Miniprotein binders against q5jf28. Designs and how they scored, part 25

Target 1, 318 residues: q5jf28
Amino acid sequence: MERERLIKTVEAILRGAGYRVARLDLKGSCFDLVASRLFLLLFIKATVNIDTITEEQAEDLKRLAKFFKASPLIVGLRSKSGELEEGVVYERFGIYALRPETLYDALLNNELPAVFAERGGLYVRINGELLRELREKHGYSVNELAQLLGVSRKSLLNYERGEQAVSLDVAIQLEEIFDEALAEPIDILRAKVEADLNVKPETPLEREVFERLKKLGLGLVKVKKAPFNAISTEDDIRLLTGIDERKTRSTIKRAEMVAEVGRIVNSGGVFILEKTKAEVVSEVPLIPKESLEEVKDADELIELIDKLKKEIKEKLFS
Short names: E, the ipSAE of ESMFold2; O, the ipSAE of OpenDDE; V2, 0.75 times the mean of E and O plus 0.25 times the DockQ between their complexes.

## First folded at step 14 (miniprotein)

Design n1 (at its last look DockQ between E and O 0.91; V2 from the best seeds 0.79)
Fold by ESMFold2, look of step 14:
Structure n1 (fold): chain B 318 residues (1-318), chain A 102 residues (1-102)
Amino acid sequence: as target 1 above (318 residues)
Amino acid sequence: SPEELEKKIEELERKAEELAEEIFRLLEEAYRLGNPELIERVARLIYRAMFLLFRVEYLAEELRKKGDEELLKRAEELLREAEKLIEEARRRLEEIKKRLEK
């Protein structure tokens, strides 16, 4: 109930900021929302306690973000240590985590956060070159300013070289001394993440389908915690690719979610099933794996997909 | 008594849920007007109320763990603040609607 309200709040913030949004209803998914606006793309996991995100979910979230050149975010309310502070950026598995208030400020007030939590407290990165210029203008030596701040000379040199963040208390002192904005914002909308894209197939069917897709010239990025099993890609082609033994209610729901996500990330969708007759669910074809033997390359696969979608539309709307 | 405390926590949660439903209803109504500049102050009040309700939920969880009268008083205070913000937001939204009729 609290999590549902959190997801709805995040969705409202995104839509209020002009984002196109797709919301997922899939237990265990690595994301709950995907949103786009202009050149920005966000994959968001909403969780009340940010320490409940699993490593598998976090790695998949980072894989999607890296592939789509998007920023991954965790939006939450608390950690094992208590409530998250608004305006403070936390980090889990290399993904920024923050309260909905902080997201609201970034998107609707155009105020990016600058304070982050790390071992030992709250910190701020500052403009080291500006710090050096201000120190020199005010006639402070490195030692004199370090003593005034209660930090070591080496720490102050590291601050000026941009090699070390300052404590929040030091950041406040610096802005009081120099009456200048020194804090550097954290770009939560264009976060850089590391991701291991080499994930092996989870089932024999998945392995077989991946091998067939590779023979067509498609690259594959496997994910475990999403409504699709992989992203199939070649040049301009991007397919959110699902794999199942047969069509079930779960298959249909996943296809519907793939369609919605695909509209946000400008990608097609397809489900490859071991046994089925060809059909289309929400613009996402469900085809038998044998159809992959009927095409020579990725372009012909897309042609097959488009042809099937046109034929189904003609039956429904003729 | 544990029974009395649980009853108060349930009432707190019931009120918060009712207010949350009103919050989303008002926000949808505000965005339907399609003018971000006109609704900016109203939306700000609504979002602030949303954020207070998350803190009320946190305090309710702590109350079940610890059973502290001070936590209950604080949760009730935050809920009352959220109610006041929504009352003001509703009033301002009605004023905006009246202006747009012209």
Scores: ipSAE 0.762, ipTM 0.912, lowest interface PAE 0.9, mean pLDDT 90
Fold by OpenDDE base, look of step 14:
Structure n1 (fold): chain B 318 residues (1-318), chain A 102 residues (1-102)
Amino acid sequence: as target 1 above (318 residues)
Amino acid sequence: SPEELEKKIEELERKAEELAEEIFRLLEEAYRLGNPELIERVARLIYRAMFLLFRVEYLAEELRKKGDEELLKRAEELLREAEKLIEEARRRLEEIKKRLEK
């Protein structure tokens, strides 16, 4: 129940901030929400305990974020150490994690968090150039200011270079001394993440389909923990690609989710099956793998997808 | 008794769930009114109430683990604060509706 309420709360916050949102009801997915507004795209994992995210989920979440030029976020309430604090950015596997409150402030109040948690302490990034200018303007030597703050001379010089984060207590003391905001906000909405895009297919059918799609000129990004198995790409063309042996109730549900996600990330969807009749589910074609032998390139594959969508639309309105 | 404590925890969790359902209803109602400025003020109260309910649920779980009556008292206080915020949000929504109907 708590997880469902968390997801609904995060969805409401995003919608209230004017985002277009798709929600996924997929257990074990690397994301539960995808949200778009103007030039911002967010992939969000909502989890009550942020320490329950697996490395595999985190790597897929970063992979999606990198591929779509989006920001990954974890939204949660707790960790192994206790409740998450409001206004504090946590991190799991190189992904920012925060409370719904912190997301609310960032999206609806335009208040980005400046405090982050590391190694059991709270820290802030300081504008090091401004710190130096203020120190010099007030006539403090590096030694005098370091002594006043209870820090080493080396630590203060590292703060002024932006090479070291400052403890929250020292940051507060600096802002009190200079009567000026020194804390740099953390842009959680534009997080840069690294990810490996060269993940291999896991099943024999995925291998066969990947080899065929590559022969059509498509690049492939394997995703393990999503309603699709890969993203197929050629230039501006992006296809959320599902791969299944047979049409199941799971295939239909995942195709529906792919349609919703596709609308948010401006991408088409297709499911390639070992055995199926050509059909369309929520504007997502289900095609037999043999149909990939009938097309010569990626453009002909897109034409086939569009033809199937049109034929079904005509049959529904006839 | 441990059994009496568990019943109190279950009651906290039940009340938090009932209030959360009301929060979502009020939020949907607020968004249907279509006035951004008025919605923002009401929505802030609604979200704050929801955030308090997450803390109530956390305290209920900690209470189940530790058996500390102080956690129960704190959870009940936060629950009462959430109820007040919801009532204020409801009152403001009704005032907005009455203004839009005139």
Scores: ipSAE 0.754, ipTM 0.908, lowest interface PAE 0.7, mean pLDDT 91
ESMFold2 (binder alone), look of step 14: mean pLDDT 79; pTM 0.769

Design n2 (at its last look DockQ between E and O 0.94; V2 from the best seeds 0.80)
Fold by ESMFold2, look of step 14:
Structure n2 (fold): chain B 318 residues (1-318), chain A 102 residues (1-102)
Amino acid sequence: as target 1 above (318 residues)
Amino acid sequence: SPEELEKKIEELERKAEELAEEIFRLLEEAYRLGNPELIERVMRLIYRAMFLLFRVEYLAEELRKKGDEELLKRAEELLREAEKLIEEARRRLEEIKKRLEK
């Protein structure tokens, strides 16, 4: 039960740093935690071995991060080659991966990591313009400094141009020579990622529902590995949208997760089912797909959702 | 012997799980006090203990791959350190509760 302990530890770190957190219990999900604090938003996949994350999970995690303007993150303990090192940032599928200790330092000690792993070892990105200024101020030619560091002239020029990261050993030597901070931290809390938001529906029901939602004027971002099937959008309205043939125990659990995630990402939720009587689970309406034909546009759909939530509150007080 | 080693690995994992459960109990007690500044040092001890337990689990996995007496000694030392950190965190938390009663 090492993975569950990891998830609980990450949740504790986030809450200790003042984040509001939603924790998922969904096998194969692209994220296990979503957390927010003011304008910061993190989607986190927690996995003991970071090499077990699948491309499909990683792409969905990046889709959510891109859509919500959040930072995606993998928190793990090991890779294929062994234990992850504290303070070192790894990368899988374009997503930063790191140990919980490194997350702890970033959030609770305000110490962002600067060291990352690449083929050949550990590296640091440096302020190349500042390096050139320091070199010139101290009277070193490019050749002289390269010789002092034990690197080629070409490498030093690339460092100064910002075209090449510096090995950790060379970064330490530079700190000793110039007694100045040159390392650029890695902003794991504001990472930007690229993702292809065009994903095909997985089932005929999904395709039918997506087409109906598009006709109402809603944009859609499909995801495969989340408690919802898509995000439906119009202007600044966002709906975590689930799709199912009928209400099952799984549907109810997913709706509960959608409600919790929605509170963190400031988004509504809805489940559209092939067969159901309209109802509300944890503030998330479950409506039959025919309800989409009873509204003329996105505004009327939102009104229907709001009406259902109000009707449930009225019944609770009567 | 493989049977004796597996027994020792299982004991490490059992103790680590027991300590992890205590850690999460202490976390809940600390959060109920509702004072982040007051419990900050307690929380640092708790996090350090959590991190040590992850290291113990890794060493247990390595012990199953290759029975190494030095790995076993290291795992047992880390477990003892985690236990001491948890005991200190508990004592500090109880002192904080006692101080708040005054």
Scores: ipSAE 0.708, ipTM 0.891, lowest interface PAE 1.2, mean pLDDT 89
Fold by OpenDDE base, look of step 14:
Structure n2 (fold): chain B 318 residues (1-318), chain A 102 residues (1-102)
Amino acid sequence: as target 1 above (318 residues)
Amino acid sequence: SPEELEKKIEELERKAEELAEEIFRLLEEAYRLGNPELIERVMRLIYRAMFLLFRVEYLAEELRKKGDEELLKRAEELLREAEKLIEEARRRLEEIKKRLEK
């Protein structure tokens, strides 16, 4: 119940901020929401406890974010250590984690959080050049200001260089001394993440399909924890690619989710099955693996996908 | 008794759920009005109430673990605050509707 309410709340916040949102109802997915507005794309994992995200989910979330030039986010309420604080950015596996309140402020109030949690407390990044200028303008030596703040001379010099984050308590003292905002906001909407895009297929069928798609000129990004098995790419072409042995109720549900996600990330969808009749589910073709032998390149595959979509539209309106 | 405490926790959780359903109804109603500027204040109240309910649920879970009656009092206070915010949001939303119908 709490998880469902959390997802609905995050969805409402995103929609209220003018994002186009797709929601996934897929247990174990690396994301629960994808949201787009103008040049911003967000992949969001919603979890009550942020420490329940697995490394595999986090890696897939970062992989999707890197591939789509999106920001990954974890939205949650608590950790192993207790309740998450409002206005504080946490991190799990190199992904920003925050409360719904903090997301609300960032999206609807245009207030980015400046405080982050690390091992040992709350910290902020300070504009080190501005700190130096203010120190010099007020006539403080490095030693005098360091003593006033209760920090080492070395720590203060590291703050002025931007090489070290400042404790929240010291940041508050600095802002009180200089009567000026020094804390740098954390751009949670444009998080830079690293990810390995070279993940191998897991099943024999995925291997066979990947080899065939590569022969068609497509690049492949394997994703484990999504409604699709890979992203197939050639230049501007992006296909959310599902791979199944047989059509199941799970295949249909995942194809529906792929259609919704595809609309948000401006990407097509296809499911490649070991055995199926060609059909379309929510504008996502389900094609037999043998159809990949009939096409010569990626463009012919796209033409086949578009033809199948058109033939079904014509049958629905005839 | 532990059994009486669990009943109180279940009642907190039930009330938080009922209020959350009402919050979502109010959100949908506010969005149907199609006037973001008019509903902004109502939306702030609704979201604040929702955020309080998350805290109530956290306190209920902590209460189940620790058995601390102070957590119960705090959860009941936050729940009452959420109820007040929802009531204010509902009232303001009805006032906006009456203005748009004129």
Scores: ipSAE 0.799, ipTM 0.925, lowest interface PAE 0.6, mean pLDDT 92
ESMFold2 (binder alone), look of step 14: mean pLDDT 83; pTM 0.830

Design n3 (at its last look DockQ between E and O 0.10; V2 from the best seeds 0.00; counts 0 for: pae E 3.9 > 1.5, other shape alone 8.61 > 2.5, placed apart)
Fold by OpenDDE base, look of step 14:
Structure n3 (fold): chain B 318 residues (1-318), chain A 102 residues (1-102)
Amino acid sequence: as target 1 above (318 residues)
Amino acid sequence: SPEELEKKIEELERKAEELAEEIFRLLEEAYRLGNPELIERVLRLIYRAMFLLFRVEYLAEELRKKGDEELLKRAEELLREAEKLIEEARRRLEEIKKRLEK
């Protein structure tokens, strides 16, 4: 119940901020929401406890974010250590984690959080050049200001260089001394993440399909924890690619989710099955693996996908 | 008794759920009005109430673990605050509707 309410709340916040949102109802997915507005794309994992995200989910979430030039986010309520604080950015596996309140402020109030949690407390990044200018303008030596703040001379010099984050308590003292905002906001909407895009296929069928798609000129990004098995890419072409042995109720549900996600990330969808009749589910073709032998390149594959979509539209309106 | 405490926790959780359903109804109603400037203040109240319910649920879970009556009191206070915010949001939303119908 709490998880469902959390996802609905995050969805409402995103929609209220003018994002186009797709929601996934897929247990174990690396994301629960994908949201787009103008040049911003967000992949969001919603979890009550942020420490329940697995490394594999986090890696896939970062992989999707890197590939689509999106920001990954974890939205949650608590950790192993207790309740998350409002206005504080946490991190799990190199992904920002925050409360729904913090997301609300960022999206609807245009208030980015400046406080982040690390091992040992709350910290902020300070504009080190501005700190130096203010120190010099007020006539403080490095030693005098360091003593006033209760920090080492070395720590203060590291703050002025931007090489070290400042404790929240010291940041508050600095802002009180200078009567000026020094804390740098954390752009949670444009998080830079690193990810390995070279993940190998897991199943024999995925291997065979990947080899065939590569022969068609497509690049492949394997994703483990999504409604699709890979992203197939050639230049501007992006296909959310599902791979199944047989059509199941799970295949249909995942194809529906792929259609919704595809609309948000401006990407097509296809499911490649070991055995199926060609059909379309929510504008996502389900094609037999043998159809990949009939096409010569990626463009012919796209033409086949578009033809199948058109033939079904014609049958629905005839 | 532990059994009486569990009943109180279940009642907190039930009330938080009922209020959350009402919050979502109010959100949908507010967004259906299609006037962002008029509903901004109402939305702020509704979201604040929702956020209080998350805290109530956290306190209920902590209460189940620790058995601390102070957590119960705090959860009941937050729940009452959420109820007040919802009531204010509902009232303001009805006032906005009456203005848009004129």
Scores: ipSAE 0.799, ipTM 0.927, lowest interface PAE 0.6, mean pLDDT 92
Fold by ESMFold2, look of step 14:
Structure n3 (fold): chain B 318 residues (1-318), chain A 102 residues (1-102)
Amino acid sequence: as target 1 above (318 residues)
Amino acid sequence: SPEELEKKIEELERKAEELAEEIFRLLEEAYRLGNPELIERVLRLIYRAMFLLFRVEYLAEELRKKGDEELLKRAEELLREAEKLIEEARRRLEEIKKRLEK
């Protein structure tokens, strides 16, 4: 129940900040929430202990973030080292991790965090040029300020060059000495991440479907830990693409989640099944894989999807 | 420290009172005007109240661990007040939404 409360809290923060939000109920997913506002897009994994996120989940989260030009975030309460501190940014697998309070401050109070956790303690990046200007203005030599701070002359020069972060204790001392804000914020809302987008199909059916989609001119980004198996893309076309052997309750629920996610990331959805009668769940078509042979390119696939949606609407309202 | 926890409770109590007054003022205004934008503003305030509830729940759990019965009673009272605020605000907002759909 602790994890469910965390997800509800994060959703409330996002909605309170004016974000449109899709919330997933899928165990093992690489994200629990996706949210958008203006040009900002966030994929969020909510986990009470941030050390429980798996490498596979983290890599998929980064793949989604890279593809959608979104910021990935882990929101949690603890690590294996203890409670997370408010206002401190942690990092797991190259993804920023932080408390709900820190997210709240960033979104509702426009107060981005500046303190991050690293081996050895808490650190801050500072405006090195301003530090040098303040040191000179106050009449300190490099040696004199280094002595006052209890750091080496080399470290002080690195701080001024922007080559090294300062410890939190040193950052506090600097602000006391100069009475100026030197800390540089961490842009958790526009984080840049690296991800390997080359992931092989997990099953023979996936491989077959991917081959057919590629013949239509669609590029593919495979993911393992999401309600869909891949993102199919060409130009402005984006399809959150699910693949299953047959329609099950799980297939239906994932299609519903794909519809919700698709609204947030401005993408269509489709499920390609080995065996099914064509139908639509929450505006997401479920079609047999043979339907891919009936179209020549991505535009015709979209037309087929739209035609199917229209036909289902007509039956519903006849 | 006990002093820090008491300051946190006082802050949360103040914020709850301010949210309650703002929410119900806007609900009265939204009822009269039927303005969809006022409904959206009330919804955002309700979500702020839900985050306040989370902070109170977290504080109460910390106070239970330390066995500070007096501060825990204050936190539990605030928890009940926040839950009541959210429930009443949602109920009144739903009534306004029904009127607009007619």
Scores: ipSAE 0.278, ipTM 0.706, lowest interface PAE 3.9, mean pLDDT 88
ESMFold2 (binder alone), look of step 14: mean pLDDT 83; pTM 0.837

Design n4 (at its last look DockQ between E and O 0.40; V2 from the best seeds 0.00; counts 0 for: pae E 1.7 > 1.5, other shape alone 8.365 > 2.5)
Fold by OpenDDE base, look of step 14:
Formats: structure tokens, C-alpha cells, sequence
Structure n4 (fold): chain B 318 residues (1-318), chain A 102 residues (1-102)
């Protein structure tokens, strides 16, 4: 119940901030929400305990974020160490994790968090150039200011270079000494993440489909923990690609989710099956793998997808 | 008794769930009224209330582990605060509706 409430809360915050939002009801997915506003795209994993996210989910979340030029976020309430604090940025597998309150402030109040948690302490990044200028303006030597703060001369020089984060207590003391904001906000909405985009297919059918799509000129990004199995790409064309042996109730649900996600990330959807009749579910074609043998390139595949969508639309209105 | 404590925890969780359902209904109602400035003021109360409920649920879990009566009292106080915020939000929504009908 708490997880459902968390997801609904995060969805409401995003919608209240004017984002277009798609919600996924997929157990084990690397994201539960995708949200878009203007040039911002967010992939959000909502989990009560942020330490329940698996490395595989985190890697897929980063992979999606990197591919779509989006920011990944974990939104949660707790960790193994206890309740998450408001206004504090945590990290799991190189992904920012925060409370719904912190997301609310960032999206609706335009208040980005400046405090982050590392190694059981709270830290802040300081504008090191401004710190140096203020130190010099107030006539403090590096040694005098370091002594006043209870830090080493080396630590203060690292702060002034931006090479070391400052403890929250020292940051507060610096702002009190200089009567000026020194804390650099953490842009959780524009997080840069690294990810490996060269993941291999896992099943024999995925291998066969990937080989065929590559022969059509498509690049492929494998995703393990999503309603789709890969993203197929050629230039500006992006297809959220599902791969199944047979049409199941799971296939239909995943196709519906792919349609919703596709609307947010401006991408088409297709499911390629070992055995099926050509059909469309929520504007997402389900095609037999043999249909990939009938097309010569990616453009002909898109034309086939569009033709199938049109034919079904005509049958629904006839 | 441990059994009496568990019943109190279950009551906290039940009450938090009932309040959360009301919160989402009120939020949907606020958005349907279509006045951005008025929605923002009501939405702030609603979000504050839901955030208190997350803390109540955390305290309910901590109570199962520690059995501390002080945690129970704190959870009950947060629930009462959430109820007040919800009632204020409801009252403000009704005032807005009455203004839009005129």
C-alpha cells in the first residue's frame, strides 16, 4: 500500500509541476514514472526503501536516461540507515535519490537541494572561487580561516578549488562568517549519468530479432527491466521494441505501457513475436518476426508500422 | 501487551490509509476547479498532509521493532496534524466552489 501511495504522490507532484506523466504498473521495472516538461525528461524509480533498487535496475535506469538525454531519479522514504531527510540528496549506483518533499520543493518551489549525504555525513558543494574572494576581502589568511573553521589548511585550499565538498556544519559556519550563500545547488533535474549502451541480447529470440533489426540499419540498446526489451534507433527514429515468443496477457499490458511511455519520450512502439498474427494494441503493432524479412530497411519497417496502425484505425471507425 | 500494541499500530496504519485516500480525492477535486492560484494554496496543504502520513507509517514500523510508547504518541500527533490540514483543505475547496458558482 505504501508503495502505491508513494507513486501516486510523485505522479501528483510531477503533474502539479506541469509535467506530462506516464505511469507504469510493472513489477521489477527500473522506472515507475516517466515525465516530460519542455526540455526536461525524467525517469523515476519510486521505492519506499532506496536500498531495494538492484544494480541491474539502476544500470537500466541510467541507460534509459543516457539514451533519451534524461535525468534518472530515485524517489523514496527510507534507507537501511533510517528515514531519508528532506532537502538531502542521496545516491545509489550513481543515481540521485531523494524524498517526495525534496522533489516537491525542486519542482513546485524552484528550490533545488544543496545538501547531499555521503559516508554517513551531510555535505555541501561550495563555490570555491567565491569562498576565496570572500576570504581575501575579509582579510583572512588560509591558515586563519582554516583554524576558525576547525579544518586543515589543505582542506580549505581544496574547498577553494572546488575539489572537496564541505561538511554541512562547516558550510553553515562559512555562510554565517561571510553573510553570503556559498552552497551550490544540486541540479537533480539535469543529472548526467554514465551507462553502457552495448548490452547483449539475453534470449535466442532476442538475438535473432537483434540481428535482423541490425541488418535493417537499426542500432539497438538492450533494456532488461522495462516493458520493452530494447530501443531500436536510426537517426531521429526511436522504437520501443518488445520481443516475445507468443502473445500473452503480459504482452498486451506491456504494449499498453509502451504506448504511454512512447507518448512521453516521443517514440513509437513495436512488439516482435516469434508467432503472431499482425495486430495493434493501444497503437502498438504486434508483428510476427517473419515480417522483418519482408522489409529491406528501417524506413520500410516504419511504413509497415504506420500502415498497420492506419488499417486498424479504419476498421474501428468503419 | 504486544497484542494491544499491534492493534494500535494497525489502527494507525488504517487511519493513515483512509486519510491518504481522502487526500487524493481532494487533490483531484482541486485540479478540476481549474484556478491555478487557488489550487496551489490548497495543494500545499494536501501535500503537507500526505508527507505527514509517510512519517506516520515510518513510526508505525519503528513501533513494531522498538515497542516505544513515545513513538505511538508521536504518530498519533502527526495523524491529528494531517487531519487538521485535510479539513482546512476541504474547507478552502468549498469556499472556492462557492465563489465559482457566483
Amino acid sequence: as target 1 above (318 residues)
Amino acid sequence: SPEELEKKIEELERKAEELAEEIFRLLEEAYRLGNPELIERVARLIYRAIFLLFRVEYLAEELREKGDEELLKRAEELLREAEKLIEEARRRLEEIKKRLEK
Scores: ipSAE 0.725, ipTM 0.900, lowest interface PAE 0.7, mean pLDDT 91
Fold by ESMFold2, look of step 14:
Structure n4 (fold): chain B 318 residues (1-318), chain A 102 residues (1-102)
Amino acid sequence: as target 1 above (318 residues)
Amino acid sequence: SPEELEKKIEELERKAEELAEEIFRLLEEAYRLGNPELIERVARLIYRAIFLLFRVEYLAEELREKGDEELLKRAEELLREAEKLIEEARRRLEEIKKRLEK
């Protein structure tokens, strides 16, 4: 449908711009695409109506972005108020939202957007120091320029101090008056977000597994809306960690997604199950929780994971 | 208003016709010249057609909610024609790319 076309279009834009991309097929996930190029990393939620993203999804998207030092992004076509406009940045839960055309321009034409939506209309942040310099060089007093633009003297002073954005109409008038680029672009590719990384385990099994992982020296960052339950971390070690009672078809699909995401974010993966035989799905080990008692620290856990992956590869080629 | 919706569909129809003419004109030129830059320009215009298709889909949903059968049929026809344009343009572009790889 329309959502699938949107996701495929976003993926194509990313790949056309040289990004390595992993696409998820997981309903309710906080992201649909993760993409990397050089030192740029994007977690993208693609949704036809940007007002359908939930707070839980948005908070997890921000958690992943904060942990991986990535930029979170919502790509959509409309809001509850109507169609999104090209070249305009919207915001939901502190995450930038925009149309695929705007993403296309940023990535394939190297043209970052500068216009953002707020209550009351469209706005632009401008270079206030340059505005002041241009005003003085052209001989305008603050009052004279304010009157010409139809704004208050206080507003003009705030523009020059960088304390207030201008309306789009004022930005256009300024460009006409001074014939200079004053608009400051919005860096949607390096957005920084704040997120609370302390989320409690959701089930008794998660709590048990988290405690065992902590005893091994691993820190945990819990997420609720991803193909994995947490990120297990120590120094340079990063494990996209799934937790399930037993192996199901859903578990297998999540492990496959974890493998693909892991390749993009340079992280390993593991699923810890209450009941299972040790095996590997797409280079992601599925191990019983008792295996955590058989290792003494994070390094031994990594050795166990690597051993399992090596043994399965040897079987495939022998 | 009904006048605004009719103007919107007429504008989208005009843009679709202009895109189709430009895409196929460039495809013919790229086929004869084998110019990689023309291939890339066509690929970018195909993106513009896809973006147009998203706009038409939104308009069609709005028309369904209002029950305007005449304009809805017009929008649905445009959707079908845009999909055909994109499919044919992609096929011809891929054929040109394969020929140049040899």
Scores: ipSAE 0.608, ipTM 0.859, lowest interface PAE 1.7, mean pLDDT 90
ESMFold2 (binder alone), look of step 14: mean pLDDT 78; pTM 0.740

